VH-VL binders against Type II restriction enzyme NspV (nspVR). Designs and how they scored, part 20

Target 1, 219 residues: Type II restriction enzyme NspV (nspVR), of Nostoc sp. (p35677)
Amino acid sequence: TILTIEALRTEAAIFSAAESIHPEPLLYGVTDGKAVGTYIEQKFRLYLKEHYEFVQGNSASGIDFPGLLVDVKVTSIRQPQSSCPFKSARQKIFGLGYSLLIFVYDKIDNSTNRTATLNILHTIYVSAERTADFQMTRGIRNILANEGNKDDLIAFMSDRNLPVDEIEAGNVADEILRNPPMQGFLTISNALQWRLQYGRVIERAGQEDGILTVYRNNP
Below, E stands for the ipSAE of ESMFold2; O stands for the ipSAE of OpenDDE; V2 stands for 0.75 times the mean of E and O plus 0.25 times the DockQ between their complexes.

## First folded at step 9 (VH-VL; framework fv_roledumab)

Design f4 (at its last look DockQ between E and O 0.83; V2 from the best seeds 0.00; counts 0 for: pae E 2.9 > 2, SAP .53 > .496)
Fold by ESMFold2, look of step 9:
Structure f4 (fold): chain C 219 residues (1-219), chain A 122 residues (1-122), chain B 107 residues (1-107)
Amino acid sequence: as target 1 above (219 residues)
Amino acid sequence: QVQLVESGGGVVQPGRSLRLSCTASGFTFSDYFMHWVRQAPAKGLEWVAVIWYDGSIKYYADSVKGRFTFSRDNSQDTLYLQLNSLRPEDTAVYYCARHPLYIGKYGAFDIWGQGTMVTVSS
Amino acid sequence: AIRMTQSPSSFSASTGDRVTITCRASQDIRSYVAWYQQKSGKAPKFLIYAASTLQSGVPSRFSGSGSGTDFTLTINSLQSEDFATYYCQQYYSTPFTFGQGTRVEIT
């Protein structure tokens, strides 16, 4: 069976429920969020291999499901964020270029039993067109709604410290005027890599087009 | 054919060292946690150590902690177990074992090697 | 560490017999139990996981049951190739631990 986005979402819900009750003794005492994340990403991909055919991700493609243009992110409810490779400053305005499937866990170690549980509290699918920065797109859309011009857009990008030079800023402003961006729902920070913060998509899941609740478990 | 093959066992005196190897074939080695399990002559099985699929994290039984070092080379599909400061009670057949990450099978050892014998005697 | 206690330590049987081996955990481990078969001079062979699920290729005469602390391996209609030592193993927490083994011998 060929993996589709609909099947991916359905299987992510089933996986989330199963993982939430499965003890994870090999995660006991593991405090590195990257290690936990890659563990669950690998486990989910292997779970899918049992029944589905899909193009597998690698370091060259940079995302987990390149044939679907979906990347998987696994993050803690306590600080729901991930790093993401910088491709261009345009990503804060027009989106990452791919969709996100986000597993949000609460990891609980049991020192008496020396085991752990990864309770998946939320699993969220964010369509590619919603992966831009919330404040950047809100400001730009407000400028356009008030009939702002190219100079207004360039000034706003500068005020928000968008990492572009003068030529790039002008090109991006022209692109915005030709093709106004959709409202994004991530928070994207200018760091060594992009830092994606998921608080808003957790809050808004099921309430916005392109921000879909795949699984929710609030015990 | 899915296979694990151990090597490097032998007879050594107490306090000496050995290095065991386990070569995997027929599966994607980097998808799996791997273990060592040992069995003293005519005795039961004792779990020794686990290594994460990427080699980043390792856990050891208390009986070997501080003396044994587990590593893996995913480019060569090979596990290594460095056995230092060997004691007579370390005498056993040493098996490498595969631990799949699949839902429903997690934590079981689904593939075992043939074992390699380590004898520690004075 | 979770102690796994098997009984009996050995069992004499003939082909066609029904054999039952029990395994008791020192604490609740839900269903996180595997069973292995080991013939003399050979590596263990994986039979059952999750207390009751047969590994692919294992004959249907093998079955497992139990949850919590008490687990059972049953061989219905013992065959000549089933004379071996059987081990339970918990995978609920580290360190992973095995029962001491049950030897099923020819009468």
Scores: ipSAE 0.503, ipTM 0.785, lowest interface PAE 2.9, mean pLDDT 89
Fold by OpenDDE, look of step 9:
Structure f4 (fold): chain C 219 residues (1-219), chain A 122 residues (1-122), chain B 107 residues (1-107)
Amino acid sequence: as target 1 above (219 residues)
Amino acid sequence: QVQLVESGGGVVQPGRSLRLSCTASGFTFSDYFMHWVRQAPAKGLEWVAVIWYDGSIKYYADSVKGRFTFSRDNSQDTLYLQLNSLRPEDTAVYYCARHPLYIGKYGAFDIWGQGTMVTVSS
Amino acid sequence: AIRMTQSPSSFSASTGDRVTITCRASQDIRSYVAWYQQKSGKAPKFLIYAASTLQSGVPSRFSGSGSGTDFTLTINSLQSEDFATYYCQQYYSTPFTFGQGTRVEIT
């Protein structure tokens, strides 16, 4: 069976529920968030591999499901963020170019049993067009709504410290005028390291077009 | 054909070291946790160690902790167990075993090698 | 460590017999139990996981049951090739532990 986006979301929900009740002894005491995230990602991929045929991502593709243009992100609820896959400043405005499947977990260690459970609290699907920065796109959209022009856009991008040179800023502004971006819902920070923050998508899942609640665990 | 093949066993004196290898074939090696399990002559099975699919995390039985080192080379589809400070009680057939990363179902060892014998005697 | 107490240690049986081996865990391990068959001079063979799920390729005469602390391996109608040592194992918590083994001998 070929993996589809719909199937991916469906299976993600099933996976999330199953994982949430799975005591994993090999995670007990593990505090490395990267290791935990990789574990979920790996486990989910392998889960799908058992049931579906799909093109798997690699280092070259940069996303987990290149055939579907979906990347998987795993983050702790305690700090709902991950490394930013952004390759250019344009992605902050126009989106990543692919969708995100986000697993938000809370890791609970049981010292008595020496097991750890990754309680999946949220599984969210963010459409590609919604993967841009919230404030950036909101600001841009407001400028356009207020009869803003190229100069206004360039000034705005500059004020927001968009990491582009003057020429690129102009090009981006022209593109914005031709094709205004949709409202993004990620928070993209370039402080120290590029990071994606998912607080807003967690809050807005199911309330906004393109931000789908795939799974929610109400503890 | 899915297969695990252990090697490196032999006869050594107490205090000496030995390096075991386990070569995997027929499956995507990096998708699996791997374990070492040993069996002393005419005895039962004893879990020795586990290593994550990417080698990032390792756990050891208390009986070997501090003496044995588990590693893997996914590019070579090979596991390694470095046995240091060997003791007579370490005498056993050493098996490598595959551990699928599934949700609860395949948390056991579904594939075993044929084992390699390690004898520690003065 | 979780103790897996397996019983009996050994017994004799004949072909055609119904054989039952039990394993008791020192604590609740849900269904995270596997059973293995080991013939003399050979590596263990995977039989059952999740306490009751038969591994692909294993004859249907093998079955597992139990949850929590008490588990059972049953061989319905013992065959000549089934004479071996059987082990239960918990993979609920580290260290992973095995039962002492049950040797099924031919009468």
Scores: ipSAE 0.861, ipTM 0.935, lowest interface PAE 0.6, mean pLDDT 95
ESMFold2 (binder alone), look of step 9: mean pLDDT 93; pTM 0.939

Design f5 (from e3 with heavy chain Y33F H99R; at its last look DockQ between E and O 0.89; V2 from the best seeds 0.00; counts 0 for: pae E 3.2 > 2)
Fold by ESMFold2, look of step 9:
Structure f5 (fold): chain C 219 residues (1-219), chain A 123 residues (1-123), chain B 107 residues (1-107)
Amino acid sequence: as target 1 above (219 residues)
Amino acid sequence: QVQLVESGGGVVQPGRSLRLSCTASGFTFSDYFMHWVRQAPAKGLEWVAVIWYDGSIKYYADSVKGRFTFSRDNSQDTLYLQLNSLRPEDTAVYYCARRPLYSGSKYDAFDIWGQGTMVTVSS
Amino acid sequence: AIRMTQSPSSFSASTGDRVTITCRASQDIRSYVAWYQQKSGKAPKFLIYAASTLQSGVPSRFSGSGSGTDFTLTINSLQSEDFATYYCQQYYSTPFTFGQGTRVEIT
């Protein structure tokens, strides 16, 4: 069958429950978060391939499900963040341009059995329009609510050290006035390579439109 | 046709080295953990090593740690096992075997084995 | 390491017999047990995983059961092609370990 976003969410919940009780000897003693992330990402893709047809991501597309505009992120509950390639400063205001499916794990090693279990504490779907930076969109929405003008928006972007030149800042300010952004819920740092921080979406899942609880463990 | 073919076995003196290879065909090689298992003449099966589907992580049996090195080349669908400092107790048929990454009700164990290559270590 | 102890080490049987082979793990391994058949001079052939699930193409006369520490392989009506050595294997923890084997011989 053809993979839909609804099926993706349903299957992610089933996968999360199964993974949370699976003792994996090949993860025992693994401390590399990239290796754990790749393990979950690849395993989930293979799980889906058994019954679904979908376009798979590659280096050109840069996301895991380009046909659905969804990217999979895997992160530890202990430091819930991921890297993200920088494409445009506009993404801090308008969102990434794709949705996120986030697996949040806590890795439990059993030294007696020399196994590890990836306890999936949260699986969260973040709609594309909610993937903008929280503080950036909050500030912009406050300026608009107080009837601020283009110059106020440009000043705010400068105060926040948004990496845009004068032409870009003006164009972005015009876009904001034409198409006011929705409130975003990620935290996007200003590093050379952007880091997406998921603490807020973990807290707010199921409480905000477009930030959906797909799975939760440890009730 | 899903197939694993080992090669590189032979007769060597103790202390010498040998390189085994295993060529895969008929399946997506990078979707699988790969293993080596050996069987000494007229004896049971002994697990030797595993390598992750992307080559990033490797585990070895205590009997071979520090002497054997496992690698894979996913562009050539090939496994390599470098056998250094060989001892008479390493004499065995060496099998490569695959384990799927997905561990639901299917594909949890070694579902496909090669036919093996013989390594004899004698003075 | 988890020890897998098979019994018996060997026995003789006739075509049509019901054959039961047992395998005991030195600790609880849930259902992470596989069974293999090996004929002389050949690689092991995968039969059963998850203690009781038959691999595709394995005849229905083979069955597996057990959980925890005690596992069995049963051949309900032995056929001429079933004379071989059978191994259990745990895949719960590294190092992955095999039973010592059970040779099923023709009477």
Scores: ipSAE 0.478, ipTM 0.789, lowest interface PAE 3.2, mean pLDDT 89
Fold by OpenDDE, look of step 9:
Structure f5 (fold): chain C 219 residues (1-219), chain A 123 residues (1-123), chain B 107 residues (1-107)
Amino acid sequence: as target 1 above (219 residues)
Amino acid sequence: QVQLVESGGGVVQPGRSLRLSCTASGFTFSDYFMHWVRQAPAKGLEWVAVIWYDGSIKYYADSVKGRFTFSRDNSQDTLYLQLNSLRPEDTAVYYCARRPLYSGSKYDAFDIWGQGTMVTVSS
Amino acid sequence: AIRMTQSPSSFSASTGDRVTITCRASQDIRSYVAWYQQKSGKAPKFLIYAASTLQSGVPSRFSGSGSGTDFTLTINSLQSEDFATYYCQQYYSTPFTFGQGTRVEIT
């Protein structure tokens, strides 16, 4: 069976529920968030592999499901963010170019049994057009709504310290005028390194077009 | 043909070192946790160590902690167990075994074993 | 560490007999129990996982049951090729531990 986006979301929900009640002894005491995230990603991939055929991502593709243009993100509820190798400042405005499937977990260690359970609290699907930065796109859209022009857009991008030179800012402004971006719901920061923050996505899942609640669980 | 093949066993004196290898074939090696289990002559099975699929995390039995080092090379589909400060009680057949990373059916046991390699520690 | 107490240590049985081996865990391990068969001079063979799920390719005369702390391996109608030592294992918590083994001798 070929994996579809719909199937991916459906299976993500099932996987989330199953994972939330699975005690894994090899996760006990593990504090490395990257290790935990990779564990979930790999486990989910293998889960799907048992039932579906799909093109698997690799280092070259940069996303987990290139055939579906979906990348999997795993983050702790304690710090709902992940690193993102941002390729360009344009992605902050126009989106990443692919959709996100986000697993938000709370890891619970049981010292008595020496097991750990990854309680999946949220599984969210963010469509590609909603993966831009919230404040950036909101600001841009407001400018356009207020009869803003190219100069206004350039000024705004400059004030926001968009990492582009003046020429590129002009080009981006032209593109914005031709094709205004949709409202993004990620927080994209470049402090120290590029990071995606999912707080708003978690909050708005199921309330906004393109931000789907795939799974929700209570602690 | 899923297979694990151990090698590197032999006879050594106490205090010496030995390096065991386990070569995997017929499956995606990096998708599995890997374990070492040993069996002393005419005795039962004893879990020795586990290594994560990517080699990032390792756990050891208390009986070997500080003396044995577990590693893996996924590019070579090979496990390594470095046995240092060997003792007579380490004499055993050493097996490598795989455990799936994903277990939809609670398939968390050791489904495939090698044939083992004998390690003898004696004066 | 979780202790797996296996019994009996050994016994003799005849072809056609119903054989039962028990394993008791020192604490609740849910159903995270596996059973292995080991013939002389050979590596352990995977028989049962999740306490009661038969591994593919294993004869149906083998079955497992139990949950919590008490587990049982049953061989319905023992065959000559079943001469071996059997081990239970818990994979609920580290360190992973095995029972002492049960040697089944066929008379």
Scores: ipSAE 0.885, ipTM 0.944, lowest interface PAE 0.6, mean pLDDT 95
ESMFold2 (binder alone), look of step 9: mean pLDDT 90; pTM 0.902

Design f6 (from e4 with light chain Y91W; at its last look DockQ between E and O 0.69; V2 from the best seeds 0.00; counts 0 for: pae E 2.02 > 2)
Fold by OpenDDE, look of step 9:
Structure f6 (fold): chain C 219 residues (1-219), chain A 123 residues (1-123), chain B 107 residues (1-107)
Amino acid sequence: as target 1 above (219 residues)
Amino acid sequence: QVQLVESGGGVVQPGRSLRLSCTASGFTFSDYFMHWVRQAPAKGLEWVAVIWYDGSIKYYADSVKGRFTFSRDNSQDTLYLQLNSLRPEDTAVYYCARHPLYSGSKYGAFDIWGQGTMVTVSS
Amino acid sequence: AIRMTQSPSSFSASTGDRVTITCRASQDIRSYVAWYQQKSGKAPKFLIYAASTLQSGVPSRFSGSGSGTDFTLTINSLQSEDFATYYCQQWYSTPFTFGQGTRVEIT
């Protein structure tokens, strides 16, 4: 069976529920968030591999499901963010170019049993067109709504410290005028390294077009 | 054909070291947790150690902790168990076994075992 | 560590017999139990996982049952090739532990 986006979301929900009640002894005492995240990603991929055929991501593709243009993100509810190797500042405005499947977990260790359970609290699907930065796109859209022009857009991007030179800023402004971006819902920060913040998508899942609640579990 | 092949066993004196290897073939090695299990002569099975699929995390039985070191080279599809400060009670056949990562469901446990390699520690 | 108490340690049986081996965990381990068969001079062979699911290729005369703390391996009609030592194992928590083994000998 070929994996589809719909199937991916369906299976993500099932996986989330199953994982939330699974005591994993090999996670007990693990505090490295990267290790935990990788564990979920790897486990989910292998889960799918048992049921579906799909093109698997690699280092070159940079996303987990290149055939579907979906990347999996795993983050703790305690710090709902992840690193993102941004290729271009344009992604902050126009989106990442692929969709996100986000698993938000709370890891609970049981010292008595020496097990750890990854309680999946949220599984969210963010459409590619909604993966841009919230404030950036909102600001841009407001400028356009107020009869803003190229100069206004360039000034705005400059004020926001978009990491582009003057020429690129002009090009981006032209593109914005031709094809205004949709409202993004991520917080994209380039402080120290590029990071994606998911607080807003967690809050807005199911309330906004393109931000789907795949799974929700109240602790 | 899915297969695990252990090697490196032999006879050594107490206090000496030995390095065991386990070579995997026929499957995606990096998708699995891997374990070492040993069996003393005419005795039962004893779990020794586990290593994560990427080698980032390891757990050891108390009986070998501090003396044995588990590692893996996914580029070579090979496991390694470095046995230091060997004791007579370490005498056993050492098995490597794979453990599917999707262990929270029906694919837990050790589904594939090697043939084992004998380690004898005697003065 | 979770103790897996396996019983009996050994017994004699004949071909055609119904054989039952029991394994008791020192605590609730849900269904995180596997059973293995080991013939003399050979590596363990994977038989059953999740307490009751038969591994592909294993004869249907083998079955497993139980949850929580009490688990059972059953061979409905013992065949000549089934004389071996059987082990239960838990993977609920580290260290992963095995039962002491049950040697099924020919009468």
Scores: ipSAE 0.875, ipTM 0.935, lowest interface PAE 0.6, mean pLDDT 94
Fold by ESMFold2, look of step 9:
Order: structure tokens, then sequence, then C-alpha cells
Structure f6 (fold): chain C 219 residues (1-219), chain A 123 residues (1-123), chain B 107 residues (1-107)
């Protein structure tokens, strides 16, 4: 069976429910969030590999499901964020170029039993067109609604410290005028890598088009 | 065919060292947790150590902690167990064993075993 | 560490008999038990995981049961190829300890 986005979301919900109740003795005492995240990502991929055909992610593709243009992110509820490679400043305005499937966990160690549980509290699917920065897209959409021009857009990008030079800023402004961006729902920090913050998508899941609740363990 | 083959066993005096190897074939080695399990002559099975699929995390039985070192080379599909400060009670057949990270079940098992390599420690 | 105690240590039986092997954990381990068969001079063979789920290719005369602390492996109608030593193993926490083994001898 060929993996589709619909099947991916269904299987992610089943996986989230199952993962939330079974102990993980090999995660006991593991405090490195990267190790926990990679463990869940690998476990989910292998879970799917038994039943589906799909193009596997690798270093060259940079995302977990390149045939579907979906990347998996795994983050703690305590600080729901992750790093994302910088490809272009355009990503803050037009989106990452792929969709996100986000598992949000709370890791609980039981020192008496020397085992751990990864309670998946939320699993959220964010469509590619919703992966742009919230404040950047809100500001741009307001500028356009208020008869803003190329100069206004360039000034806004400068005020917000978008990492572009003058030539790039002009090209992006022209692109915005031809193809106005949709409202994004991530918070994306300016850095060497993007830091993606997921607080808003956790809050808004199921309430916005393209921000889908896949699973919720609402304790 | 899925296969694990151990090597490096032998007869040594107490206090000496040996290095065991386990070569994997027929599967994607880097998808699996790998373990060592040993069995003294005419005795039961004893779990020795586990290594994560990427080699990043290792756990050891108390009886070998500080003396044995587990490693893996995923580019050569090979496990290594360095046995230092060997004692007569380390005399055993040493098996490598495959532990699937996930197969639709949350419970563990060793689904593939090697045939073992004999380590004898005697004065 | 969680202790796994098997009973009996050895057992003589005839072809056709029902054989029962018990494994008791020193604490509640839910259903986190695997069973293995080992013939003399051979590596162990995986039989059962999750206390009661048979691995593909294991004859239906084998069954497992139990949860919590008490677990049972049953061979219903023993065959000559079932002469072996049987081990339980807990998967609840490290170290992943085995029972001491039960040797089933065919008379």
Amino acid sequence: as target 1 above (219 residues)
Amino acid sequence: QVQLVESGGGVVQPGRSLRLSCTASGFTFSDYFMHWVRQAPAKGLEWVAVIWYDGSIKYYADSVKGRFTFSRDNSQDTLYLQLNSLRPEDTAVYYCARHPLYSGSKYGAFDIWGQGTMVTVSS
Amino acid sequence: AIRMTQSPSSFSASTGDRVTITCRASQDIRSYVAWYQQKSGKAPKFLIYAASTLQSGVPSRFSGSGSGTDFTLTINSLQSEDFATYYCQQWYSTPFTFGQGTRVEIT
C-alpha cells in the first residue's frame, strides 16, 4: 500500500495513542531532547515501513517524507520548539515549502521502576501554506489591505530584520505584490537556523484551516 | 538471509583482554538496537549489554560495567565488545542479538541471534 | 534488578503430554515477558512476546499466558522436537533479566 497524507495522519493518531501508554525502559534517564526526538521519529518511520511504501528521508532530502513533502517534528510540551535549516528568508513569508507533522510529548520517568513514558499530548498537522511566520504575514497582509506599495513592504521587512539584502528585499516585495501571502501560524526566529515555536499551532489546532488536530491526549 | 556471526572468542588467562565482533547481513543494521547475551557452560542466559541503533547510548549489566565496552560501526554492519580484566566467571558463549526498534508492538524480544563465540578464562 | 524465577528447573514428559512452565517476576512487569526455546548446542529461538503473542511460524501447540507477576508457557501435546530448555525474559526495565531456565526432557 502507497502511503498518502491521509494515511499518514491516521497512522500518526494510532501511533500517538499507543506510545502514550507503553513504558520505554531504554528512554529512562535520557535527558537529551534530540535523542528523544530522533527515537520517536525513527520509531514512527519503522512503524510505517512495515505496512506502506514511501520514499524515505535522507541527508540530501532534509525531510522525513520527501515524496509527500512532510517533515516530522518531535518536541517537548515544556518548550515546544525545534530547529529548521535556513533555506531562504522567503520562508518567513511564504512558508517552509513542506508540511509539518508535530508530535508534542511529556516525558515522565519512574525512578522506582526505572522506566519512562512518552505521553503524546498533541499531534498536529500543519499544511505547507500555513508554515510561515504569524507576525510577518499578518503585517504584510495589513500593509496590502491599506494600499501598501513596494516601498512600504521593503520598509516593513527592514523594520522586522528580515535577513535579506536590498536586492532580495526588492524581489520579495515584487513577489508579495504579485502573489499575496496567506496567514502563517508559526513563530520563526531570526538565527543561523530557523527556530520554530509551536505554541500557537498547539493553541489553534482544529480551529484554523490547514492546522489539523491529528491526536489530542487532553489530560 | 538475515544473519549474525560472532567471532573473536578464545582461551585467555584471568586479567587479560579479548575483543569480540559480530557481523550482520541481510537487513538494515542501523535500524536496530543490538545486544550481547552470554551463557556460561551448562548454565542459563545472562543479558550483558545493549547499544542504541546509532551507537549513542549504551547500558551494561552490573557484572561487566567498567570492564566491558560495547561499540558499533554502522558503515561495516559490525558490533564490537571489548572484554577487559577478564575473570573466570566471564567464561561463556557470547551471543549477539537483534532487537527491533518497532514492529507494531511496544514489547521487546530478540528476534535474531548469532550462533555464539566461546570465551574461556582460566588459569 | 527484576528477578525471574522459573519452575520447575527440569521436567520429564512423554510425547502427547501437556507441559506447563511457570515464570514469576519479583515485581509487577505487566505483560512484558518473552519466551525462548534453546536446544543443546544451538542459539535460543524466539517463541512468544508480550506474554501471550506467538511469533510467526511457532506451532499452535505453544501458548503463553499471565500478567503482573505470574506467567505460564504451555505446550499442548508435546512433540519429540520440543525437547529443549525454555527461558522467560522480562522486558520491563534494564537489566533485561532471564529466568534460570526449565529443561524439558522427553522420556
Scores: ipSAE 0.578, ipTM 0.804, lowest interface PAE 2.0, mean pLDDT 90
ESMFold2 (binder alone), look of step 9: mean pLDDT 92; pTM 0.941

